# Designs tried in a protein design chat: VH-VL binders against q9h9l3. Part 12

Target 1, 176 residues: q9h9l3
Amino acid sequence: PRKMVAIDCEMVGTGPKGHVSSLARCSIVNYNGDVLYDEYILPPCHIVDYRTRWSGIRKQHMVNATPFKIARGQILKILTGKIVVGHAIHNDFKALQYFHPKSLTRDTSHIPPLNRKADCPENATMSLKHLTKKLLNRDIQVGKSGHSSVEDAQATMELYKLVEVEWEEHLARNPP

## First folded at step 1 (VH-VL)

Design fd4 (framework fv_fezakinumab)
Fold by OpenDDE, second read of step 2:
Structure fd4 (fold): chain C 176 residues (1-176), chain A 124 residues (1-124), chain B 111 residues (1-111)
Amino acid sequence: as target 1 above (176 residues)
Amino acid sequence: QVQLVQSGAEVKKPGASVKVSCKASGYTFTNYYMHWVRQAPGQGLEWVGWIDPNSGGTFYAQKFRGRVTMTRDTSISTAYMELSRLRSDDTAVYYCARGPLYYDSSGWRAFDIWGRGTLVTVSS
Amino acid sequence: QAVLTQPPSVSGAPGQRVTISCTGSSSNIGADYDVHWYQQLPGTAPKLLIYGDSNRPSGVPDRFSGSKSGTSASLAITGLQAEDEADYYCQSYDESLSGYVFGGGTQLTVL
């Protein structure tokens, strides 16, 4: 069986009016929640909006941040060959300018059994915060200091583990 | 046996440059980052930066940016650290140290193998 | 000066238990970054003693142990021996600096 990791990224706003989401932090944890990667990342373009209230990113975090190209290389090395778990993970991959094979991707925002377990509509897109509270009785993304990508990645992994067996069987029968 | 063999002691004048080498053996050179850490006499450890021997990518501590250059020769599994515009406070033992990319079962982000160090003395 | 704070010195008699603290902040130890410990014998290079907060590399006696809580870490040495006399450094990663950081080091004297 392939190793499994969970990823969560924080993005800042670049480009005109800060509407482009650029990677500013990435956290990767293993199956047990151990942190494999956690870095502030310097986007290649000027940051217009730090989105601090959500991202937790501040200007000071970018002073010595890892250049994007370097960080991207580091992250890809970790992800290669792994089953990658994330929440709304397409945003993370987009920010990484990398797309992991679909067959090796698990998006907790699109797992009907997970929503069902949380007494949510199966086809609805629920927030990580909501699912974590309902299923893990844990509060994440608390306060105004922004998200913790490590915390979010860990929560994402824990959520997936709740439905891992069922979902993996489903995927085996219905390959993407 | 995994080991890092560093070049010999150096004595330099202020304003000069020094290049320290670190030859790796006993493991795949390109599978680990090479870190450099220095220690002034009687002082603590200070991280200088790292190089990815595979890609040649580097990242330096802010304090040394503009003065330090890390390189490698994969053909001989050797890493180099060059420090320019030397000052008296650059006098230190410089260590190369192997580190995993970010996670390794043997050391996480730790530096698990160290060279014996290279004393660089800067004096007028 | 060091980002991580250690006591400059600790001492103990043979057979005793000693602890070395490593105090960080929310941007390093408190941010879930691993704490590692190194032992540096006089005139030698540092040696990895503890990695990943509490793991011992091969060859390190079990009388060495590491722990982490909040923004601080601790190295405990039980059954203190004469050969334990050395400098000890904690290390972590600081996300605000995007760099590896060390404690100031602790000189352990065996009385």
Scores: ipSAE 0.000, ipTM 0.544, lowest interface PAE 13.2, mean pLDDT 91
Fold by ESMFold2-Fast, scan of step 1:
Structure fd4 (fold): chain C 176 residues (1-176), chain A 124 residues (1-124), chain B 111 residues (1-111)
Amino acid sequence: as target 1 above (176 residues)
Amino acid sequence: QVQLVQSGAEVKKPGASVKVSCKASGYTFTNYYMHWVRQAPGQGLEWVGWIDPNSGGTFYAQKFRGRVTMTRDTSISTAYMELSRLRSDDTAVYYCARGPLYYDSSGWRAFDIWGRGTLVTVSS
Amino acid sequence: QAVLTQPPSVSGAPGQRVTISCTGSSSNIGADYDVHWYQQLPGTAPKLLIYGDSNRPSGVPDRFSGSKSGTSASLAITGLQAEDEADYYCQSYDESLSGYVFGGGTQLTVL
């Protein structure tokens, strides 16, 4: 049995017109929802757009933020060799400039049994907010001050636990 | 900088198929959904469906299921929408529009960048 | 028929305030899905005007503002100008349809 963690990252806009997504916060929780990591992260490039409505990131959070290179090393030490759960997790790994093995990756935005439980089409990509409301009867990402990556990581782990047995059996029979 | 360039106007007969292209530039093609939205002459906007360029996964509005197929070619950052068994009431401007896959691994976003549209006329 | 309800037309004189309503239901706006607004000038593609209920993209003047309460949203335009004459569409997501939904559109006439 491998250890399992859930991750959620917040990104800010860097590069031309703020179109590049750069890591600005990362939260990692264990199977029970306990926080293993939660840090604000300073991108190596100038922040053009804080995307505060969604990221919750403000200029004040950057004052003592961990530089990207250091934060990346810390995060990768936690993720390596573990099953990593996320929602649309490709974006998180891209922001981390990291390759995690597909066999150890679980993306709650692409698990057909989870959509089926939510009475959604199996091939649809549903938001974390929608799945959490439908399946856990919990409101997340409420308000206009940005999302909590801790709350999102915790919700993501709880969603995965609803289909864990079925999905692990599926993956054993149909390796990615 | 960010642009969606669509193919030119098409005139088709009832029963034919049409395939519209949308070439993306100025951003990472696989990081955003590509949506298709149509507008009949003098009418409102109607969502057709989306494709996730990263996975190739698609989802279509119920009205268009069985007649629409969305594909993409990541090597040239181009999305396609093919509509078959055309009727006169399929006459419309067809837009491609960018929606974020997820802004911060969660949440739904607006269609922030639009192509200029492709007029498809279905007439006998 | 459009899933979100907008008035078909609204009018105002230069310098005045107009408000365009967008009425949904418990499966869309009432389910806390964000409302976005698009401006469509004659012969052009729609342009994002307001996203996430009340946010303005770069280049959109502060005369345009959005709000949301319960199952409805509103677009307010103050200091009305001739160049504001356009069609305005609200857009959200509907969980019962598992799809994106638009309002029927509102034609704004500047008198």
Scores: ipSAE 0.000, ipTM 0.507, lowest interface PAE 12.8, mean pLDDT 87

Design fd5 (framework fv_fezakinumab)
Fold by ESMFold2-Fast, scan of step 1:
Order: sequence, then structure tokens, then C-alpha cells
Structure fd5 (fold): chain C 176 residues (1-176), chain A 123 residues (1-123), chain B 111 residues (1-111)
Amino acid sequence: as target 1 above (176 residues)
Amino acid sequence: QVQLVQSGAEVKKPGASVKVSCKASGYTFTNYYMHWVRQAPGQGLEWVGWIDPNSGGTFYAQKFRGRVTMTRDTSISTAYMELSRLRSDDTAVYYCARTWYYGSGSPRYFDLWGRGTLVTVSS
Amino acid sequence: QAVLTQPPSVSGAPGQRVTISCTGSSSNIGADYDVHWYQQLPGTAPKLLIYGDSNRPSGVPDRFSGSKSGTSASLAITGLQAEDEADYYCQSYDESLSGYVFGGGTQLTVL
């Protein structure tokens, strides 16, 4: 497979009023959609808001979850030196307290050709669910128990593949 | 210290454009989506749209598409909303308000609001 | 028109309990999106009162509480005080609109 992975993180609310987004699950898949990493992650701070409708995180998942510092080390080892694909990926990197080079980052929420293909405004941030339904004819994030970060990472990789050739050529001529 | 400071009141003629600013301070501007919400006199809250200050990406409510443009300047942590072809029924207080982030796991509530900018559209 | 339905007004005497309903549909509250509540005092911006159905921000007294069931949510205010006289708005997210939706607002009058 190419040196390209897709990532999706789930965050819970910590800190005052649950205003801090803390990493609580991370899934990483390779170019073909095979799972390289999928762990529940225990934040170092008290969880104020599980955000379960979206995150899928419940108190039970924190039992035996991988501590943040350990999980971060494992995740960064996978990401370093690779092209990393995500949807609204800046938030994932913030939760990981990690800076990934922009030249190796691909954000499917900010790729104008992808939105154009979906008949959406080029500079709008469309949800992963909407783009996946429109372009791949697949329903993700089904049900009310929260999202599957594995499913989201897999869908994100497939969306990127639709514009990969065009977008990589664009980036080669117009570096970020 | 965490606050959103909006530009002052505007009076415009029908057909004109208005550009309202919202300056963020006390937090990382690019970590939160900035929304615009308006309220006509004596009426309820109406969502206009959002901008992602990190990317410059935008999404507008159907009612405002073609008339609204949202932009930002990251060097001064300021978001802008420009509404064109103004009508008398655009008279409203326009608020900027932030949401934590957009995407998977988004909480989707407005935790910090500006004080509002009154835009009056009169002949 | 507001997407979420609230009663236009509610009233109570000091010390009493009032409840404000917020009714949605299958694309918003019924799709299990959280409901948030805002208090707007006359001449001021809205202030976050309840988030995530039932959570209180720091500084919001425990006499304010939220709940959600099916396609509806409710804000309860106990021990009503004169300072509570304000407009109250519920807010959720609607997946069919891909947008943020508000209730029409409820004016609370403290008699």
C-alpha cells in the first residue's frame, strides 16, 4: 500500500463546561481500508461530557482504555512520515497535541474538487455523512449510539481516492 | 478575557451591502467555527451560516445563499459577514457566536456570543 | 418559521416551578441530536444555559434543568425569581437541513 493512512478520532469534553476536546478513541486505516489502529483512549482529565450521540463513547469504554500518553506514542509512530487523510483533521491533530506537516496532510472537508463532484459549494465544509452518501452511495453514522471511527476513517480514505490524482497534481504545482 | 467584539451599528438603504466584523480574543481563533445568527426586532433567533477560520470554508443557510459572504483574517483573529442586496426585512441584530468544532463528535452548541450588531435597513 | 416549536409565553410567581417545552421532528431531536438552551435577558445577547440536554455551565444555578425524550425536550425552572424574566430558546441540529435550528422562543414572565 502507499505511504498513506486515514485517521478519525473521537473526542469527549473535559475541562470547564466540557469545553476542552480530549482524545477518547482513534482509528487509523491504510490505503485499502484495513485497520492499523483502533483503541479507546483514557484522557488524563476528568470527562465532563461524553458526547455519546456523536463520539459513541460511554463510561464503560474507559475501563481498560489505553492511557493518553501511551496511545499518543503509538499513533504518532504510525502517522510520522506518511500522508495522513482525515475529515476536519485539524481537530484530530489538536486532540493528539501533534503537528503534522501540511504537505503531508489531506483534509476531505477542504478539498474544492471533492465538493464540486458532490454538487456542493467548493469552499463549504460538508459533513462526512453527506459526502459519503452523495459520492459513494453509502450510509455511514447510522443509528443513535454514536459514530464508528473505523467506518469514518474508511469512508474518508475512499472519498480521498475519488480526487487523489487531481488533488495530488494540484498540490505538486501549488504547495500548501 | 475570552470574548467576541463586534463592529458598531449600521444604517443602510435597500439594495446596499453591509459588512459586520467579529474580533475574537482570549482563545485560538482557528480552533472554533464562527457562526452568524440574526434576530429581527421582537423576533426569534435565525441561523445564517458558519465559517471555519482555519480553512476559510463556509456553509450558509439556504435562505441566504447568493446574498451572504463570510470571510476571516487570521492575522487579526477577525471574522466578517457581508450581506448584499439588503431588504427592509434584513433589519436585525446580527450576532457572531462560536461552536467548538465541526465534524465527527461535534457538540454543536454556541458557548460564546458577541454582543450583536444592529443593522437597520430603511428607505 | 422556527423549526423547533416552543410555547410563545409562560408565566409563574416567585418560588414556583415552570416548564418550557421544545418540540422537534425526526431529522433533529428525533434523530437524537442534543438540545441546548439559551437565556436572553432584554437588550442582551443570548447566554448558554443548558448544553447536551441536561448539563449546566459553571455559574448556572441548579434550579435550571433540562431533559429530552423522543422528539421533545423540556427546560424546568424551579424556585422562580424575578431575575429569570427573559426569553428562552432551545436549539438543536437538523441533519436534513445540515444546519443549526432554534425554537421560536418563550417569554417567561415572573408575576
Scores: ipSAE 0.006, ipTM 0.538, lowest interface PAE 10.0, mean pLDDT 87

Design fd6 (framework fv_fezakinumab)
Fold by ESMFold2-Fast, scan of step 1:
Structure fd6 (fold): chain C 176 residues (1-176), chain A 122 residues (1-122), chain B 111 residues (1-111)
Amino acid sequence: as target 1 above (176 residues)
Amino acid sequence: QVQLVQSGAEVKKPGASVKVSCKASGYTFTNYYMHWVRQAPGQGLEWVGWIDPNSGGTFYAQKFRGRVTMTRDTSISTAYMELSRLRSDDTAVYYCARALGYRYGWSYFDYWGRGTLVTVSS
Amino acid sequence: QAVLTQPPSVSGAPGQRVTISCTGSSSNIGADYDVHWYQQLPGTAPKLLIYGDSNRPSGVPDRFSGSKSGTSASLAITGLQAEDEADYYCQSYDESLSGYVFGGGTQLTVL
C-alpha cells in the first residue's frame, strides 16, 4: 500500500445566511479503500443550515459528534506526510483550516488526464458523480438522504488510481 | 454587506469583443465561485460559466467555448468575463452571481450583481 | 428553448394559493440534482427565493415553499400578495450538458 489516503468532508452552513462552510463530517480511506477515519464533527459555531440533502447531516448527528478542535487534531495526524487525494480538495482543507503541501496534494477535479479519459475538456472541473459514472460505471450520491463521504472518498481514490502512474510522472517532471 | 458591482453598459459592433467586470466586497472573494449568467431582453436566464477565484480555474458552457474567457484579480476582488466575436444575438444583460463552491460546482446563486447591458448592433 | 419547462404564466387573487411547476428530465431533476428558485421583479436582478429543493434564505416569508418529486419540482405561494407579482425561475444542473440549467420562467400576475 502506498503512503496515500483519500479524504472527503461534509460541510454544514454557519455564519450569515448559512453560507460559511464548516466541517461536520470527515471520512478518510487508504489506498485500498479501507476506512481509516469516519466521524461526525461538531462545528464551534452555530449551525444555520445543515445542507442535509447534500451533506447527509442532521441535528441528531451533532449530539455525539467530536468537537472540531479534537477532530482536526486526529485528522491532521492521519494526513501529515502522506499524499492526500480529494475532489475539489481545497474546500476540504479550508474547512479543516489546514494547509497541506501542494507537492503531496492530488485533486481529481484538476487532473487533465482524468478529464481526457472521460471525454471532457482538460481544463474543466467535472463533478465527482459525473467522473465516477463515466470512468468507473458506478452511480454515487444516489437518493435524497445526502452524500456518503465514505462512498465519495472511495470513488475519489479509485478515480486517482486510473491516472496515478501518468500523473505522478508528470508531477516529477513538473513540480508544483 | 455582500455587494457585487458590475461595470457599465456597453455598445459594440458585430465581431468586436467586450470585457465585463464584477467587483466583490463584504466577503472573502476566494471563498466563493463567481458565475456569469445572461438574459436577452424579455427572455429567460442562460448560464455562461464560472471561475474559482482561489485557483483561477474556469468552466464554460459548451455554447460559449472558444469565445468566452473568465479571469480574476484577487488583489482587487474583481472577476472578469470577456466575450469575443460578438453577434447581435449576444445582446443581453450579463450578471455575475456568487455561488457556494460546494465541492462539485453545481450550487445556487445567492447574490447577484445588478447586471451589465451589452448591446451588439450595427 | 429552456431545458426545464415552466408554465409561461400563472395568476391568482390576493390571499389565494398558486403553484408553479418545473419539469425536467432524467439528466437533471430526475438524476436527483437540487432545484433552486429565483424571484425577479421588473427591472431588477434575480433574487434567491428557495435553495436545495425546499430551504428558505433568511428574509424569505414562509408563504413560499418548494418541493421535488421524480423529474419535477414545484414552487407554492400561499396568502398571495400584490408584491409577489414577478417572474419566477427554477434552476438545476444537467449532467448531459455538464452545466447549470434554468426554466423558461413563469410570470405571476396578482389579479
Scores: ipSAE 0.006, ipTM 0.515, lowest interface PAE 12.1, mean pLDDT 87

Design fd7 (framework fv_fezakinumab)
Fold by ESMFold2-Fast, scan of step 1:
Structure fd7 (fold): chain C 176 residues (1-176), chain A 124 residues (1-124), chain B 111 residues (1-111)
Amino acid sequence: as target 1 above (176 residues)
Amino acid sequence: QVQLVQSGAEVKKPGASVKVSCKASGYTFTNYYMHWVRQAPGQGLEWVGWIDPNSGGTFYAQKFRGRVTMTRDTSISTAYMELSRLRSDDTAVYYCARHFSGWYTGYYYGMDVWGRGTLVTVSS
Amino acid sequence: QAVLTQPPSVSGAPGQRVTISCTGSSSNIGADYDVHWYQQLPGTAPKLLIYGDSNRPSGVPDRFSGSKSGTSASLAITGLQAEDEADYYCQSYDESLSGYVFGGGTQLTVL
C-alpha cells in the first residue's frame, strides 16, 4: 500500500470551563479512503463540554471508549513513518500530544494551490466544508448532530489528491 | 552543501554523563528530524532516537529511555544528545543523521546526510 | 540485537556480481516501509547508497541497485571493484517498535 494516510480527530472540552481540547475520537483512512482506525477515545480528564454540535460525541460514546493512553499508542503506530494528511492538522497533533515530521505532514488548510483551485485567496485558511463543496461538489458536516471524523478524513484525502503532484514538486524545491 | 559537524571525542568514567553536539549547515535546520545512531567498536548500527528541531519533540528507542535526552538550539542550528549513567558498553561512535523523506508521496524514512561521528569511550 | 537479518559476509572477485539480502518481518519491510542501504568504508561514517528500495543518490554508480519483495530486500553490486570493499547496512522502519531498524551489516570482501 501507499504510505499516505489522512486523519481527523474530534475533541471535547476538558479543564476550566471546558477550554482545553481533549481527544475523544480519531479516524484514519488510507489513500483510497478505506478506514484503518476509527475509535471513540476516553480522555484522562473529566469532560466538561462534549461540544456535540461539532464533535458528534455524546455520553453513550464514552461507554467502552478506548482509554487515551492505549488509543494514542495505537494511533501513533499507524502514523509514525507515514505521510499524514489533515486539515488544520496541528490541532490533531496537539490533541495526540505528538510531533510528526514537517517533511511528512500535509495540511490541506495551508496549501495555496488548493485554495486557488477553489477560487479562494491563496493565503486564506478555508474550512474543510467549503473546499470540499467547491472542489468535490460534496456536502460534509451537514446538520447539527456533529461531524463524522471518517467523512472528514476521507474528504481531506480526496482534496489532497487534487494537488498531490504539484504540491509534492513544490515541497521538493521548498522543504517545509 | 549540506553538512553535519560533530563535537570531538570524549572519555568518561562509568556513571558520568556525556553531551555530544551536531551543528547543521546548508539547509533549513528546523525542517528535518535529526536522528542519533551509535556504533560500538566492530559492531553494527543502532538507532538511539530522533528530535524534531522545530518543536523540540523527541522519541527514543526503548533501550535508551530514562538515560538519553535530546535537545536543540535553533539559533545556532545545533542538536545535542546527552547520555547519562554511562556504562562501559556505551562505548561507541555516536552519529547524528538527517531524516530523509520522499517528495512525491512523502515516502522513504531513511537518513541522507551523516555527521562524521563522535567517539565516546567509557572506561575506568 | 539487529532487527533486520543480513548475512555477516559476502565475497566476490573484481568484475563479478554479488547480492546482499535483508530479511525483515510483517511490522517493517512486510508492512511496505521503504528499505535504504548504507555503505560504510573502514573508519568512516555510513553513506546513503540506496534509498526508497531502489533509488540512487547523486554520485552513486549504477553498478549498485536495490529491490524489495514481500518481507525482504536485496542490494546488488555488479562489476565489483576493490573500492567496494566495505560494510553494507540495510535500514527500514518498524511500526511495532515505532522506531528505525538496521540490519546487522554485511562485510563485502573483494578478493
Scores: ipSAE 0.000, ipTM 0.479, lowest interface PAE 16.5, mean pLDDT 87

Design fd8 (framework fv_fezakinumab)
Fold by ESMFold2-Fast, scan of step 1:
Structure fd8 (fold): chain C 176 residues (1-176), chain A 121 residues (1-121), chain B 111 residues (1-111)
Amino acid sequence: as target 1 above (176 residues)
Amino acid sequence: QVQLVQSGAEVKKPGASVKVSCKASGYTFTNYYMHWVRQAPGQGLEWVGWIDPNSGGTFYAQKFRGRVTMTRDTSISTAYMELSRLRSDDTAVYYCARYKPGSGYWTFDPWGRGTLVTVSS
Amino acid sequence: QAVLTQPPSVSGAPGQRVTISCTGSSSNIGADYDVHWYQQLPGTAPKLLIYGDSNRPSGVPDRFSGSKSGTSASLAITGLQAEDEADYYCQSYDESLSGYVFGGGTQLTVL
């Protein structure tokens, strides 16, 4: 059987006026929520805006950070051939400059049964924070010191487990 | 040393099925996805789908869903693409291509030499 | 119909420079997905020419270079030679289609 992991990435601003989102941290957890990977990642470009309120990234984290090219290789080895769960996961894949097969991708921001369980419109894109509070009665992304990508990846996996059986059955009957 | 060897040309009547093979050598077959891309005579490249040789999992472009089936045999490092209910506009060269990492990037490299499938009455 | 737009043909004399454009949208090149380029000589399978926007595989001459900006990419060929006559295809990934996409191809004529 194909293994399943959940991923969450943090990005910093690079390029002109800090408008480019560059990978600066990646966390990957297994089905049980155990951490498989959690590294700070050094972008190849100068960091203009750490976006610390959201990313939790500070200059000190960059001192021993893994260079982007090396980190990307490590991350892709973990993701390849696995079902990858994320929330708005296209942003994570963009930051990784990586394509993951759609048939092996599960995006908790686009699973209608999950929204239905949260009493939200099926076609709405709900935040991870909102879904986690509604369905798991847990507060994540608390405060203004930045998010924990480990916490976000763990919450994302737990959310997916709530709909896993019905959603996998749906996908088997309606391949993406 | 990495090679993809495809089966020979086929001529089929409309409504028939065709099964093209792609035998891999020079690398670990199960470590890389195998993609299929076709090219009608004088036309451009069109992606058909992929198979993960490790799991047997597949994904097909929407245009081909319901007509294409991809399989593999890991004991002989061979991938297959079967296209059913053939139409004249399915006449094309069908390529297999390995999805290979290249300095951190995934690309189609190498490509098989192609299999010409002609659909005619 | 191709998802990525390329000119159908370009031409140049030996020694000249040509540029082949590849125009995408916000769901592919504009979303920062990599652009790769393939060369197809008459009667042969495509061969990887440029990967990851601007990198060359071993054996590809430095006369070939790639670039990417915004929603588009370009392949530049300098010092044109007769053996460069071929079809050239750009390729990326499209998140809205959940699939790999190619340009329509550009036939390069050298003569």
Scores: ipSAE 0.000, ipTM 0.460, lowest interface PAE 17.7, mean pLDDT 86

Design fe (framework fv_fezakinumab)
Fold by ESMFold2-Fast, scan of step 1:
Structure fe (fold): chain C 176 residues (1-176), chain A 121 residues (1-121), chain B 111 residues (1-111)
Amino acid sequence: as target 1 above (176 residues)
Amino acid sequence: QVQLVQSGAEVKKPGASVKVSCKASGYTFTGYYMHWVRQAPGQGLEWVGWINPKSGGTFYAQKFRGRVTMTRDTSISTAYMELSRLRSDDTAVYYCARDRYSSGYYPFDYWGRGTLVTVSS
Amino acid sequence: QAVLTQPPSVSGAPGQRVTISCTGSSSNIGAGYDVHWYQQLPGTAPKLLIYGNSNRPSGVPDRFSGSKSGTSASLAITGLQAEDEADYYCQSYDSRLSGSVFGGGTQLTVL
């Protein structure tokens, strides 16, 4: 079976002046875009800045949120041994305090053939919103009330599928 | 459970406009894109465009740009397609169809029964 | 003119296997975009038969299967039954046109 998932996380601001990014929501979808995991996550530290415009997180979402340590265990159980697709995925792994093997990581913000299909410079870092509109003709991250991590994970998987054959061949010849 | 109920048949003269409605029920209306697809009598399927009911954002096939307008009313879970400057070759059954939000590649999982629009002089 | 190419007709006897081809180009199927298939019975709206190249919606028998390779896709129907007589359409996304594209349709006749 194809063992590939896509992930997207939302972070809130903790620590002095809310400068620390702490995990507050995580969504994981399978190859077909079906949701495997989608939970609000309670950071271990006091939330100073909900960053609601981008995260979509509000105080009400924290009431029954899964504590970070428990959520992290559940998420890592899903990710372990699988190819994990994300957009600027290093931010997600940092928030999870997790190291995923580079050989099993796919970052749609750094795949030159994907940018080429979008008529963008191959080495530029393009936003998920731009690539999704250009290549899939879909609106995501609509409005100013925050992003949906489910929507973002689904879009990320679909973008990767556009270059999967070519990129997997490239990685087989040029292992990370 | 999921239903898309379209407005009734229309007969129009060349140069007129027609507005077809599609009322959704059985799911969260703003969670899924709505597409419009037409089929001339005895012919194949032709994609017209989509609307995102959450944002009101739209995208139309090149052939219909300047003549088609898609709108929605979230208070009654209804999508609309208006086609102006009608020609006889616009005679077709017009379908609304729901795009599964999770797929990314536009599979139309539920369709309305269609609205016949006849354009004749 | 339809963007994806299908044979206009195909026929088979009950119990047989038939396949319907769908040929695209580098801007659609060849670019990696998924193929979906619809069944249209006379006088009815199309019904989703296969999505994402090979997945069946709930209620679609396993006699129907889909596949994709290169710039083409195929719908296979095994154990052909009289009620399978219908028009079949393939669909994909085209990056050059920035929209959904359909095949011209294939009329299946059960002899």
Scores: ipSAE 0.006, ipTM 0.563, lowest interface PAE 12.3, mean pLDDT 88

Design fe1 (framework fv_fezakinumab)
Fold by ESMFold2-Fast, scan of step 1:
Structure fe1 (fold): chain C 176 residues (1-176), chain A 121 residues (1-121), chain B 111 residues (1-111)
Amino acid sequence: as target 1 above (176 residues)
Amino acid sequence: QVQLVQSGAEVKKPGASVKVSCKASGYTFTGYYMHWVRQAPGQGLEWVGWINPKSGGTFYAQKFRGRVTMTRDTSISTAYMELSRLRSDDTAVYYCARDYYRSGSYWFDPWGRGTLVTVSS
Amino acid sequence: QAVLTQPPSVSGAPGQRVTISCTGSSSNIGAGYDVHWYQQLPGTAPKLLIYGNSNRPSGVPDRFSGSKSGTSASLAITGLQAEDEADYYCQSYDSRLSGSVFGGGTQLTVL
C-alpha cells in the first residue's frame, strides 16, 4: 500500500494587477491528519494582492516566510512517490510549478462517489466547504479572516477516507 | 440475508396520496442509497428517485418533482415513498431497490417484491 | 418514453443464441457509464443479471454475457432454455438527467 498525504495551498496575487497566483502558504497532513508541513512561503515576485479574505495571508506572515525555491524543494520531497489528496488540486500543483503523476493524484472535487454521498450531481464541482459540511458535519473556512490550509488539508483527507475503498477499487479497474 | 419487504397493495382515487414503505434487513441500512422504480401494467421500468438513508437527502426524476417525497426512519430501517395528487396513469407496481453503488456504477440489488398502487374512480 | 432503446421483442429456439441491444447517447453509455442488465420473469420483481457491462452476480450462469461498444451495449444469451423466457432491461446513468435510466425492455420468447 502506498503512503498517502493531503495538501492545501494558499495563494496571493502577484504580477500585473495581482492576477498571477503565487504560493504563499502550504500545509501537508498525513493519513491521520497530523501536520507534516505548514509554512508561510515568500513569493519571488512582489505581492500586489494578499487576497486575505480567502488566503488568510497578511504582510506580517511574510517577515519570516520560507523563500519559494527552498519551500518548493521541501514540499516536493514530501510529495514524491506518495498518493497526494487535494481539492481542486490542479491549482496547488500549478502554484508549486510541479507535475505529480495522475495515477498518484486524488482530487476530491472530481470524485463522483463523494458528490453522490453529499446528495449532489456526480459531475458537479462542489466546494470543499460544502462537502465538509454535508458529509462530516463540520464548518470550515468560517468568517472573513481567510482560510486555514491546515484545516482544509485535514478536511480533504477525511473526505477522501469516506470513499477511499470504493475509489481505489475504481482506479485499479479503470487506471487513469 | 439481504431483504427488502414492501407494504401491501393500495387502491386510491384520483387526487389522493399514497405512501409506500420498504423495510430493509440484513445489511447496514445507512450504507446504501435506496431507489424507487415504478412499472405501469404492461410497460417498462421507470426510475422515480433515490434517498440517502444516512442524510435523508433525496433526488427525484424531473417527471415526479413536486409530487413525490421520499423519507426514511433509521430506527426501523425503513424507507418511504409518498406520491401525491395521484392520476390514473400513476397506476403501477412501485419497487424499492438497494443501490449497490460501486465506483460510478449504479446497479440495483436486491429489489423489493413491489407494491401495486391502483388509481381509479 | 424510455431513455435507452431496446428492441421490443426477440425470439429464438432452445439451444440457440440471441442478442439484445441497448442503444444510448453521449450523455449516458457514450459518456462511459456502465450498463447493467435485469431479468424480469412474469409476475416477479426484476433480478440483477449483469452489472458493470460484463460481470455476473453469483448464481447467474455463464450463458449470459454482456458487452459495451461506443454508445451501445448488448446482452448475449447462449444455449437458450425455456426458463430464459422473460423481459430484459438495460440500465445506465445519464449525466444530463443526473439519474438512472432504463431501456424500454425486450421480451424474449423461447419458441
Scores: ipSAE 0.000, ipTM 0.480, lowest interface PAE 16.4, mean pLDDT 87

